# VH-VL binders against Adapter SH3BGRL (SH3BGRL): the designs that were tried, part 6

Target 1, 113 residues: Adapter SH3BGRL (SH3BGRL), of Homo sapiens (Human) (o75368)
Amino acid sequence: VIRVYIASSSGSTAIKKKQQDVLGFLEANKIGFEEKDIAANEENRKWMRENVPENSRPATGYPLPPQIFNESQYRGDYDAFFEARENNAVYAFLGLTAPPGSKEAEVQAKQQA

## First folded at step 4 (VH-VL)

Design e13 (from d03 with heavy chain G102S E105Y, light chain E100V; framework fv_diridavumab)
Fold by ESMFold2-Fast, scan of step 4:
Structure e13 (fold): chain C 113 residues (1-113), chain A 119 residues (1-119), chain B 111 residues (1-111)
Amino acid sequence: as target 1 above (113 residues)
Amino acid sequence: EVQLVESGAEVKKPGSSVKVSCKASGGTFSSYAISWVRQAPGQGPEWMGGIIPILGIAKYAPKFQGRVTITADDFAGTVYMELSSLRSEDTAMYYCARDSSSWYYFDYWGKGTTVTVSS
Amino acid sequence: QSVLTQPPSVSAAPGQKVTISCSGSSSNIGNNYVSWYQQLPGTAPKLLIYENNKRPSGIPDRFSGSKSGTSATLGITGLQTGDEANYYCGTWDSSLSAYVVFGGGTKLTVL
């Protein structure tokens, strides 16, 4: 359900670290996801470009991976993910229900009541 | 102000190779895609290929695959295009152009480098 | 054959409106964004329109773009002598290994 657009061939250590941070979080929390590699697949690159909202694109240059979607709904870039993670709101950020027993699940339960 | 500064004019013999450079200034270099577009006298533009340095991606038009190589020097902020096995039909103005995204459109262009191939 | 077709020339008087067409197929214009470029004599091309109908900062609203099916059009109103130039459309072509294609160009003469 969760789709993460990444660039496997990037030489940028910053991009590599950001990609691994996102993917590592999803793996550690057993959240199902699909990697969408934009480096070799031009349709992935085109789709990402067209579906990252204008207000989330850089003023100049290419939208940089990782870019995160839930199905076709844009969730955010690395900065948005990092902010959500710092605020214990990653499941809400991803459009998911937090797992039972987490602080985020407790907050979600209170807000839904 | 974003500028793309291209290397000087070249005169080459058939069968040789040429390497043209494009230096980006006035902004972040590596997050842009830089393409090479040529234009023969009296003809429309023809895309040769491009590179997205920060992603490590280079793409070439089928017509030029095997003859063109596009590389980037991130430290120098410079993109290079090397075209080998030159023919008289390669006589053209060669532009570098910045692509804002995925090879769709070019928002800034270099002034062009004239390459003349003659015997 | 050329992938995108433009009329080779168009002429109009100052103050008039002109429309330049660009015709392609489903693999290019039909499925992808179209851009337009102005090339004044002796200069590099300059972006006029991107993503079918958007103008970069500094491009006057006399220039407009549209796309319908497999064709795109560039409209120029209030023609000025300084608009005399070659105009090129451009897009991405998915059927030819996903690469950029340009039209053959249209020479606009302002009479």
Scores: ipSAE 0.268, ipTM 0.727, lowest interface PAE 2.8, mean pLDDT 85

Design e17 (from d03 with heavy chain Y104D E105Y, light chain E100V; framework fv_diridavumab)
Fold by ESMFold2-Fast, scan of step 4:
Structure e17 (fold): chain C 113 residues (1-113), chain A 119 residues (1-119), chain B 111 residues (1-111)
Amino acid sequence: as target 1 above (113 residues)
Amino acid sequence: EVQLVESGAEVKKPGSSVKVSCKASGGTFSSYAISWVRQAPGQGPEWMGGIIPILGIAKYAPKFQGRVTITADDFAGTVYMELSSLRSEDTAMYYCARDSSGWDYFDYWGKGTTVTVSS
Amino acid sequence: QSVLTQPPSVSAAPGQKVTISCSGSSSNIGNNYVSWYQQLPGTAPKLLIYENNKRPSGIPDRFSGSKSGTSATLGITGLQTGDEANYYCGTWDSSLSAYVVFGGGTKLTVL
């Protein structure tokens, strides 16, 4: 299952928009997901911080939401999601099989051949 | 390059409140956790609470719940700690400290502000 | 009282090695990262070790950390007179809902 770590109390318009963009995409495409609110739950905040890989952490500061996981496997932050969306590769980014008949499904099939 | 500059020493009466400031420079302060840690004479450090301004999250140690309030002025790059209902036991050095990774450890500390509570 | 137990003091001669223990429980050290701090007289604490065994830039490799089960250890080799200080361990504690709890401290005396 796709898990999206968010901060419900953030005053940052940029963070709010990025969170809504990710969650909206998942909902619109009927991809099952769980929201993990790091503002309301300190265990969620701790888990997210510890499980964002070192090579994916910002050089300075806290890893900012949204942060995306498939089960316990890190998939990326908003920038990675945005790049995947621009490249029509969001299902691959999430570690999922693209819908049958889509261009992304064709690419996935060829990569696994 | 990162520097935390605390406000000056305070002498307060029992029952009053004190508000100490910590001005952060040398980086994006709002994405870091800034905590307040006090140390009474001859004692070890005691975490009071902290804030991650960009996330709108503040957390307080149970001992200080209801007496401590931590706030941030993101534009000014300043974090405040207000402690109310002061007692003589609140006489201590008060440090602000930054956590680059969020709530795990403190990589930079202010020099400390002395708060003395006396009658 | 502290929830993390450290020996109150330790001593050794210059050039020797010391280890400082920090003992906790499953709710703190057992399931969380440990950090270590050095406090010279009259100064603020200084980070020596974070995430159990990592050193910040500028901290010599004479300082090392380790964690096993519910205990952590700070090792200092090649002791120098300038190492004389109080040392504190720190970790998160889920049972207290506290982001950082500190040990009671260990006074290191270099003879």
Scores: ipSAE 0.216, ipTM 0.720, lowest interface PAE 2.9, mean pLDDT 85

Design e18 (from d03 with heavy chain Y104E E105A Y108I, light chain E100V; framework fv_diridavumab)
Fold by ESMFold2-Fast, scan of step 4:
Structure e18 (fold): chain C 113 residues (1-113), chain A 119 residues (1-119), chain B 111 residues (1-111)
Amino acid sequence: as target 1 above (113 residues)
Amino acid sequence: EVQLVESGAEVKKPGSSVKVSCKASGGTFSSYAISWVRQAPGQGPEWMGGIIPILGIAKYAPKFQGRVTITADDFAGTVYMELSSLRSEDTAMYYCARDSSGWEAFDIWGKGTTVTVSS
Amino acid sequence: QSVLTQPPSVSAAPGQKVTISCSGSSSNIGNNYVSWYQQLPGTAPKLLIYENNKRPSGIPDRFSGSKSGTSATLGITGLQTGDEANYYCGTWDSSLSAYVVFGGGTKLTVL
């Protein structure tokens, strides 16, 4: 299952837009996911911080939402998601199999074959 | 590298309130947690609470909940700590401190603001 | 009274080694990262160790940290007179309402 760590109380319009972009994509493509609110739940905040790999943490500051996991496997932040979306590789980015007949399914099949 | 600049020393009467500021110089508080830690004369540090402005999160130690308020300006350039209903036991050095871990490791500290509560 | 227990003082000669203990419980040290701070007279605390055993840039390797069970230890080798300071451990306490706790401090005297 896909887990998206978000901050419901963030005043940042940039963070709010990024969160909605990720959640909206998952919803539109009927990909099951769980929201993990780090603003409302201290355990979610701690878990996210501890499980974002060091090489994926910003050089300065706290890892900002949205942060994306498949189960306990880190998939990436918004920038990684956006890049995957630009390259028609979102299902691979999420650790999922692309729907049959999609352009991404073609690319996945060729790389795994 | 960012510096934390705290407001000047305060002398207050019992029952009043005090508001101390902490300004980021050479950077911002974007994506950082800022905590307030006090130290009474001859004693160890005591965490009062902290804020992560970009996430809209504020957390207070149980001892200070209801008496302390921590806020930030709209650009997260300055963080404030207001302590109300002052008593002599609130006489202490008040530090602001930054961390990127959500209150686990404080890597940059202000120089401290002395607050004296006396009649 | 601190929830984290440190010895009030330790002493050793220049060039020697000293260890400072920090004792807690499962709700704090046992389940969370430990940090260590040095406070020279008249100054704000300075971060020495974070995440149990990691050093910030600029902290020499003669400072080390470790954690076992509900206790943490700060080690200092090659003692210098400039190491005379108060040392504090810190961690998160998750027992009732998650909050940061510090030890009561250890005063290090180098002869």
Scores: ipSAE 0.293, ipTM 0.766, lowest interface PAE 2.7, mean pLDDT 85

Design e19 (from d03 with heavy chain S100Y G102S W103G Y104W E105Y, light chain E100V; framework fv_diridavumab)
Fold by ESMFold2-Fast, scan of step 4:
Structure e19 (fold): chain C 113 residues (1-113), chain A 119 residues (1-119), chain B 111 residues (1-111)
Amino acid sequence: as target 1 above (113 residues)
Amino acid sequence: EVQLVESGAEVKKPGSSVKVSCKASGGTFSSYAISWVRQAPGQGPEWMGGIIPILGIAKYAPKFQGRVTITADDFAGTVYMELSSLRSEDTAMYYCARDYSSGWYFDYWGKGTTVTVSS
Amino acid sequence: QSVLTQPPSVSAAPGQKVTISCSGSSSNIGNNYVSWYQQLPGTAPKLLIYENNKRPSGIPDRFSGSKSGTSATLGITGLQTGDEANYYCGTWDSSLSAYVVFGGGTKLTVL
């Protein structure tokens, strides 16, 4: 299952918009997911901090939400998600098979043809 | 250049409150936490709490829960620590420190603010 | 009272090596990264070691850290008079509501 670590209390409009963008995409495409709120839950905050790979942490600070996992496998942050969307590769990014009729499936089918 | 500049020394009466400020520069507010650590005369450091300004999340040590409030003013680039119901044992040096990953380590420290609680 | 136990003092001559221990439990050192701080008289603490054994830029390699089980060690080789200071270990403690705890400190005297 897809897990998205978010901060419900963030005052950053950039973080809020990024969180909404990720969650909105998953919901619009009927992709099942669980929200993990790091603001409300100390264990979620600790787990996210420890499980975002070192090479994906900011050199100068705390990993910022949204952070995306499939089960316990790290998939990426907002920038990685955005890049996947631009390349019609979100299902691959999430570790999922693109469903028939999705834009990603269409792109893949066109490339194979 | 990373700088943490703390407000000046305070002398307070028992039962009052004190609010110490820490002005952070060098990109600190973008993704670091800021913690408050105090040190009583002749004692080791004691973590009071911290805040991740960009997330609006504050965490307090159990000993200080209910007496300490840590806030951030993003416009001013400043973190505040307010300690209420002051007692003589609150006499200490109070440091702000830049906190990587909310508690993993403190890489830059302010010079400290002396708070003296006396009658 | 400190959650992490350090020896109160240690002494050595210039050029010698010292080790400073820091003892905790599974809920702190056993499961979390350890950091070390140097505090010269009249100054704020300074980060010496983070994530058990890493040095920040500007810290000489004669300072080293290690962790085994529920204990951590700070090693200092080639002692200099300027190393005379208090040294503190620090870590996260999950059993105490997941907050930072420090050792009581070790005063290093360089004779």
Scores: ipSAE 0.102, ipTM 0.688, lowest interface PAE 4.0, mean pLDDT 85

Design e20 (framework fv_diridavumab)
Fold by ESMFold2-Fast, scan of step 4:
Structure e20 (fold): chain C 113 residues (1-113), chain A 120 residues (1-120), chain B 111 residues (1-111)
Amino acid sequence: as target 1 above (113 residues)
Amino acid sequence: EVQLVESGAEVKKPGSSVKVSCKASGGTFSSYAISWVRQAPGQGPEWMGGIIPILGIAKYAPKFQGRVTITADDFAGTVYMELSSLRSEDTAMYYCAREYSSGWYEFDYWGKGTTVTVSS
Amino acid sequence: QSVLTQPPSVSAAPGQKVTISCSGSSSNIGNNYVSWYQQLPGTAPKLLIYENNKRPSGIPDRFSGSKSGTSATLGITGLQTGDEANYYCGTWDSSLSAYVVFGGGTKLTVL
């Protein structure tokens, strides 16, 4: 299952928009996911911090939501998601198989030709 | 080169409140966890609480819940700690400290400390 | 008193080595990372060790950390007069709403 770590209390418009962009994509594509609110739940905050790999943590500051996992496997932050979306590779980014007939499946088929 | 600059020393009467500020230079503080740690004369450090300004998350040590409030002003690049109902036992050096970016509640940069003296 | 127990003092001569212990419980040291701080007279604490045994940039390798069960140890080799300071262990406690805890401190005297 896809888990998206978010902060419900954030006053940052940028963070709120990024969170909505990720969640909106998952909802629109009917991809099952769980929201993990780090503002409301200390265990969620601790888990996220400990499980964002050291090589994927920013050089400065706290890892900022949204942070995306498939089960316990780290998939990336918003920038990684956005890059994957731009490249029609979101399902691969999430560790999922692209649905038959999807734009991503079509792009992958063409690129392998 | 990161610096945390704290407000000046305070002398307060019992029952009053004190508000100490911590300004981070470099303009990147909002994405860090900033904590307040106090140290009474001859004693070890005592964590009061912390905030992650960009996330709007604040956490307080059980001993200080109800008496301490930690807030941030992103425009001013400043974190504040307000301690109410002051007692003589609150006389201490008050530090703000930035959480180490790859650690968990580990502090890599500290302000020089603000002395708060509570006396009648 | 402090949740984490440290010896109040330790002493050794220049060039020698010392170890400073820090004892806690399963809810703190037992399941969380340990940090160590040096506090020179009149200064704020300085991070020496994080995540049990890692050093921040600028900290010489004569400072080392280790953790076993509910206890942690700070090791200092090649003692210098400039090492005279108070040393504090720190971690966070998983019980009672999770919060940061520090040891009571150890005063290191280099003769």
Scores: ipSAE 0.333, ipTM 0.760, lowest interface PAE 2.7, mean pLDDT 85

Design e21 (framework fv_diridavumab)
Fold by ESMFold2-Fast, scan of step 4:
Parts: sequence; C-alpha cells; structure tokens
Structure e21 (fold): chain C 113 residues (1-113), chain A 118 residues (1-118), chain B 111 residues (1-111)
Amino acid sequence: as target 1 above (113 residues)
Amino acid sequence: EVQLVESGAEVKKPGSSVKVSCKASGGTFSSYAISWVRQAPGQGPEWMGGIIPILGIAKYAPKFQGRVTITADDFAGTVYMELSSLRSEDTAMYYCARDSSGWYFDYWGKGTTVTVSS
Amino acid sequence: QSVLTQPPSVSAAPGQKVTISCSGSSSNIGNNYVSWYQQLPGTAPKLLIYENNKRPSGIPDRFSGSKSGTSATLGITGLQTGDEANYYCGTWDSSLSAYVVFGGGTKLTVL
C-alpha cells in the first residue's frame, strides 16, 4: 500500500499544492493509498523523519511533506514524484505495475521478462 | 554562518508571564525545527518544546503543556517562547536551539536569563 | 531527576583517556539516536557527537561516541585542559508523547 505523509496544518501554499498534486494523482488513477498526517500524529512525524533515507534528506532542514512510501520502502519526495510524472514513470516510481497497454507497461515487461 | 540571537534578560514576578525571542540568521530558517531548552542553575538541560515554522507544527514537553506556547514569525525569521504562571522554579537560562530533523541540536543561542523573584 | 543517568564527575590528567557513560531504557536510548553536548563554563552547550557516533565539522577525532543496548558512551582521548566542561547526553524518549530528554551531566576535571 502507498503511504503519503502530509502536514494538514502547514501554512505554506507550496506544500499544500504539492500534497494535493500527489494525492490528486493517486485518486485520479485509482491507486490505493493511506494518508499519514504528521501534524495530527506524533508517531507519524517520528516515523517519517526516521525512515526518509539519509542520502534523501535535504542538506539542511527537516524533510518536508509530501513524502511517499510503498509499505515501508521509501519512494521519494515531491521533486522525485514530479520527475517521475514528467517521464511517464510514476508506476515504477511507486513500485507498482503500470496499467496494461501503457508505454510504461512495455518498459516494465521488458525488464521482468 | 548560522546564528541564533536571543532577547535580553528578564526579571519577573511570580504569576506573571515572560516571552523570549530567538532570531535566526544564516541557512534555511523556516524548514528547521527550533527548540527551547532551559537550564536551571547547577542543573542539566530540560527540553521545553519546539516548532517547525514552515509546517506550523509545535510540540511541547509534558511538563510544560498548558504553560508554554511557541510561535514563529517566518517573515522576521524569529521564534518566540512564552511561559505563563511563572514560579521561582522557572528561574533559569533559556536557550533556543536548531533541531536537525528532530534528533539533535546543531546550533544554540547564547541563552537568556529569566529570574522569577518576589 | 534526569531520565538518562550519567556519573556526576570524572577526572584525569592531560594526555589521558576518559569515558563518560549514559544509561537509559528501551524507550529512549534503546530505540533512538544519541547525541552528546559539551558545555564550557559560562557558555551554551555545543554539539559534540550526533547519531550515536558521528562528529560535526570542526570536532576533533579525540571525541568518539558509541551505543550498546540501552547505554551510550562518550570517549575522549588525549585530554587537554580546554576539555574541562560539563558533558550531557541527549536522545528522544518514544514514550510519554515522544519528547527530548537529557542526562544530568558529567563534570570533567583535567587535573
């Protein structure tokens, strides 16, 4: 299952837009996911910061939402998601099998053959 | 480069409140957690709470819940800590400290002395 | 009383080695990263060790950290007069709504 860590209390328009962009994509494509609100739940906040890999943390500052996991596997932040979207590789980014007939499905099939 | 500058010393009466400021310069201010840590004379540090300004999230230690409020002014690059219902036991040095990803404090202010005296 | 237990004092001569212990429980040291702070007389604490055993830029390799089970240790080799300070361990406590806890401190005297 895809888990998206978000902050419901953020006053940042940029963070709110990034969170909605990720959640909206998942909803539009009928990909199942769980929202994990770090503002409302201290355990979610602690788990997120401990499980974002060291090499994926900003050089400075707190790892900012949205942060994306498949089960316990870190997938990336908004920038990684956006890059995957631009490259039509979101299913691979999420660790999922692309829908049949898509260009992404063709690439996945070749790698798993 | 990173510097935390705290407001000046305060002398307060029991039952009053005090508001201390911490102005951050250098580095990325709003995406860091800024914590308040106090130290009574001759004693070890006590974490009071912290804030991640860009997320609007504040967390308080159980001992200070209901008495402490931590706020941020992102435009001014300043974090505030207000402690109410002051008691003589609140006499201490109050430090602001930058909380790197919630695990450790990499930069500290020089401290603000708060004295609660009748 | 502090949640984390440190010896109140330690002393040694210049050039010697000392270790400072920090004892906790599974809800704090057992499950979380440990940091160490040096506080020289009249100054704010300074980060010495983070994430159990890592040094910030500018901290000499004479300072080292380790963690085993529910205890952590700060090691200082080649003691210098300038090392006279209070030393504090710190970590998160995963119980009681998760908050930062510190040790009571160890006063290092270099004789």
Scores: ipSAE 0.112, ipTM 0.684, lowest interface PAE 3.9, mean pLDDT 84

Design e22 (framework fv_diridavumab)
Fold by ESMFold2-Fast, scan of step 4:
Structure e22 (fold): chain C 113 residues (1-113), chain A 117 residues (1-117), chain B 111 residues (1-111)
Amino acid sequence: as target 1 above (113 residues)
Amino acid sequence: EVQLVESGAEVKKPGSSVKVSCKASGGTFSSYAISWVRQAPGQGPEWMGGIIPILGIAKYAPKFQGRVTITADDFAGTVYMELSSLRSEDTAMYYCARDSSGWFDPWGKGTTVTVSS
Amino acid sequence: QSVLTQPPSVSAAPGQKVTISCSGSSSNIGNNYVSWYQQLPGTAPKLLIYENNKRPSGIPDRFSGSKSGTSATLGITGLQTGDEANYYCGTWDSSLSAYVVFGGGTKLTVL
């Protein structure tokens, strides 16, 4: 299961837009996911902090939502998601198999020839 | 290399409130978490609470629930800590510090708050 | 009353080695990263160790940290007179609701 750590309360328009971009993609592509709200739940906030790998933490501050996991496996932040989308590699990024007939499935099939 | 600059010393009467400010210099405030830690004379540090300004999330230590309010003015790069219903036991140095999952660096130089009649 | 227990004082001579202990429980040290702070008289605390055993830039390697079970240790080798200070451990406490706790402090005297 894909889990997206988000903040329902945020003073940042950029964070809100990034969260909606990720959630909107998952919903539009019928990918099942769970929202983990760090604004309402201290346990979610603590878990996110501790499970974002050290090399993915910002040098100048706090790991910011959205943060994306498949089960307990860290997949990345918004920048990683955006890059994967630009490269037609979102399913691979999420640790999932691209659906038949998708652009990503076509690219993967050609590369594995 | 963010530097935290705290407001000046305060002398307050019992029952009043005090509001201490902490300004982040040398960068944007957008990804910082800021905590407030106090230290009474001759005692160890005591965490009061913290805020992640960009997320609008504040968390308080159980001892201070209901007396402490931590707020942020993100575009001014300033975090505030207001402590109400002051008692003589609240006489302490009040530090702000950048918070990285429960460890703190850098620290402000501290604001002395003295509660006396 | 401190949730984390440290010895009130330790002393050693210049050039010697000292260790400072910090004892907690499963809800704090047992489940969370430990940090250590040095406080010289009249100054704010200074981070020495974070995430159990890591040193920030500018902290000499004669300072080290370790954690085992519900206890943590700060080690200082090659003691210098400038190390005379109070030392504090810190961690999250996960009981009921997560919050940050500090030890009561250890005064290091370099004789």
Scores: ipSAE 0.031, ipTM 0.662, lowest interface PAE 4.6, mean pLDDT 85

Design e23 (framework fv_diridavumab)
Fold by ESMFold2-Fast, scan of step 4:
Structure e23 (fold): chain C 113 residues (1-113), chain A 120 residues (1-120), chain B 111 residues (1-111)
Amino acid sequence: as target 1 above (113 residues)
Amino acid sequence: EVQLVESGAEVKKPGSSVKVSCKASGGTFSSYAISWVRQAPGQGPEWMGGIIPILGIAKYAPKFQGRVTITADDFAGTVYMELSSLRSEDTAMYYCARETYDSSGYFDYWGKGTTVTVSS
Amino acid sequence: QSVLTQPPSVSAAPGQKVTISCSGSSSNIGNNYVSWYQQLPGTAPKLLIYENNKRPSGIPDRFSGSKSGTSATLGITGLQTGDEANYYCGTWDSSLSAYVVFGGGTKLTVL
């Protein structure tokens, strides 16, 4: 299952917009997901910071929401999601099988080394 | 290059409140946790609470819950700590200190401290 | 009373080695990383060691940390007069009232 770590109380308009973009895409494409609120739940906040890989953390400070996982596998942050969306590769980005007949499904099935 | 600049010394009467400020410069202010740590004369440090401005989250140590309020003005890069119902035991040096939430919980930068004296 | 226990004082001559202990429980040192702070008279605490044994940039390698079970140790070799200060250990307490806890401090005197 797709899990999206978000901060419900964030004062950042940019963060709120990014969260909306991710969640809205998942809803529009009927991709099942669970929201994990790091603002209200300390365990969610702790799990997220410990499971975002070292090479995906900012040089300083806290990894900012949204952060996306498939089960416990890290998929990326908003920038990674946006790039995947630009390239019509969101299902691959999420670790999911694209719908049959789509261009992405065709590419995903062949997956070049 | 990172600095935490605290407001000036305060002398207060028992039963009043005090509000101390901490202005952060350099580094990524809003995505860090800024904590308040006090130290009474001859005592070790005591964590009072902290805030993560970008997430809008504040947490308080049990001993201070109900008396302390920590707030942030993210635009100004300033964190405030207000302690109410002051008593003589609150006489201490009050530090703001930066903690990275992507680490094991330690304070990498400290303000110089603000002396708060509570006397009649 | 302090949550973490440190000896109140330690002393040694220049060039010698000292160790400062910090004792806790499973809910703090036993399950979490330990940090150490140096506080010179009239100054704010300064981070010396984080994550049990790592040094921030600018901290000389004569300062070292270690952790075993529910105890941690700060080691200082090649002792210098400028090391005369109070030293505090710190960690996160994972109990229901999770928060940062510190030791009561150890005053290092360089004789």
Scores: ipSAE 0.137, ipTM 0.675, lowest interface PAE 3.5, mean pLDDT 83

Design e24 (framework fv_diridavumab)
Fold by ESMFold2-Fast, scan of step 4:
Formats: sequence, C-alpha cells, structure tokens
Structure e24 (fold): chain C 113 residues (1-113), chain A 118 residues (1-118), chain B 111 residues (1-111)
Amino acid sequence: as target 1 above (113 residues)
Amino acid sequence: EVQLVESGAEVKKPGSSVKVSCKASGGTFSSYAISWVRQAPGQGPEWMGGIIPILGIAKYAPKFQGRVTITADDFAGTVYMELSSLRSEDTAMYYCARETYYDYFDYWGKGTTVTVSS
Amino acid sequence: QSVLTQPPSVSAAPGQKVTISCSGSSSNIGNNYVSWYQQLPGTAPKLLIYENNKRPSGIPDRFSGSKSGTSATLGITGLQTGDEANYYCGTWDSSLSAYVVFGGGTKLTVL
C-alpha cells in the first residue's frame, strides 16, 4: 500500500500541482494508495515528520509534500518521483512490480536473470 | 542571515485585543514555522502557537485556542498574532521565533512588550 | 505549572562544572528531541543545544547536552561569569493536544 502525504491547505500552486501529479499518476495506473492529509490530521504530521529521512529534506526546514511511502518505507518526494517517471522506473521507485508488457517490466526481468 | 523584526510595544485595556507583527527577512521563512512564545515577568517561556506559511497550517496551544489567531502574509514575509479578550494575566513579553522541523527555535525576535491594565 | 521540571537554581564557582536537569515523561522527552535555551538578563532566549546534544555554530564545546529515558541534562564546564543566565529546556509533547513545552527554568549563578 502506497501512502502519499499531502497538505490540503497549501496555497502554493507548485505544491498543489506536484500533489495532483503524483495522485493522478497513481489513479491513472490503477495503483492503490492512501492519501494522508497533514493539514487535517496531527498524527499524519507527526508520522511524516518522524519518518522522512534526514538526508531527504532541508536540514531544519519542513519537508514539503508530496511525500511518498510504501507501507512504512520511505520512497521519496516529488523530485524523486519525477526522476523515476523520466527514467521509466516508477514501479521500482514505489517498490512495486511493473505491469506485464511495459518497458519497466522488461528492465525488472533483467534484474532477476 | 535571518532576522525577525517585531512591532512596537502595546498598552491595552482589559477586554480589548492586540495584534503583533513579525517580519522575517534573510533566509527562507515560508518552509519553516514561525511561532509565538510569550514570557510573563519572572516566568518561563510559554508556546502560544505557530504557522507554516507555505503549507497554510496553523497550530495553537490548548490554553490559547479560541482566543489567539496566527496568520501569515507570505508575499510580505510577515506573520501576525492576534490575542483577544485581554486580561491582566496577558501582560508579558511576546516573541516570534523561527521553529524548525524538529520543534526547536533557531532564531528569535527581540520581543514585544504587551501591558494590559485598566 | 511547567510540564518539564527543572531545578529553580544552580550555582558553582568559576572554572567548575555544573549540570542542569530537565525531567519529563514518555509523551515529551521520552519520545522527542530536547533543546536548550540560554536567556541573559534583558535579552531574548538563545538556542544553545538542539536535537539532544548538537550545538549551533558559535556555541563553545564546554556546553553539552544529553538525554536518557525521560530526562535530559545540560552540562557546562569551565564556568565563566558570563554564563550567569536562566536556562530552559524545551521539547514537543506528543499527546493528543500536541504542542511545544518548556521547562520552568534554572537560574545559574557563578560565584
């Protein structure tokens, strides 16, 4: 289960667009996910704060949404997602098996040969 | 460099409200929280609340919920704290401070004195 | 009263070492990072220690922090007259009404 931490109250157009890009990709590819709103839920804010690795954020600034996890495993932020998408490696980035017949599935098959 | 510049001292009557401003300059402030911490004479600091401007998220300490409002003008780099229904017990120094992701305060304003008296 | 408990005062002679304790519970110190602040008379608090034991740039290494269980300690060695100040610990309280909490403060005198 993919979890995406977002902030519904953000006035930043850039953040809103990045959140929608991630969620839209998951929906378009029928990947199950849970949306975790840090604006509405203090436990979501606390969990994200404790589980985003130090090397994946500004040292003392707040990590900006979207932040992506598979179960409790940190997968990355928007920039990591975007890079994975450009490299046709989003399923690997998310810790998932790519759909049969995709270019990414071909690459994943080579990894197990 | 980071600087937090607070508005000037206020003298208010009981039952009125006060609005204090904190203008942030220097380093990035929008991805940090700006908090308000007050200190009554001879007492320790008391966190009132804070806001993360870029996320539009404000939090308030239980004691002040319903009486304090913290807002931000991200474009102007200014955070405001309005405290209503003032009582003599609200007489204190009010600091704005930059709150990091780990809930500590790395830069502080010089403080604004608010005196509530009849 | 203060959520975090500190001794109201501590004193030592110049050049000596002193420690200031800060006691809490599992919902605050036990589960979260502790910071320490120095407040000289007439000034705003200044960050002295963050994330239990780290020093900001400009803070000398004679100031140190540690955390064990639900308690934290600020250590100051080589005491100087200029260290006379109030010292406050701070942390996040993870309870349902989560917020930042501070200790009541410790007045350090260097005699």
Scores: ipSAE 0.225, ipTM 0.721, lowest interface PAE 3.4, mean pLDDT 85

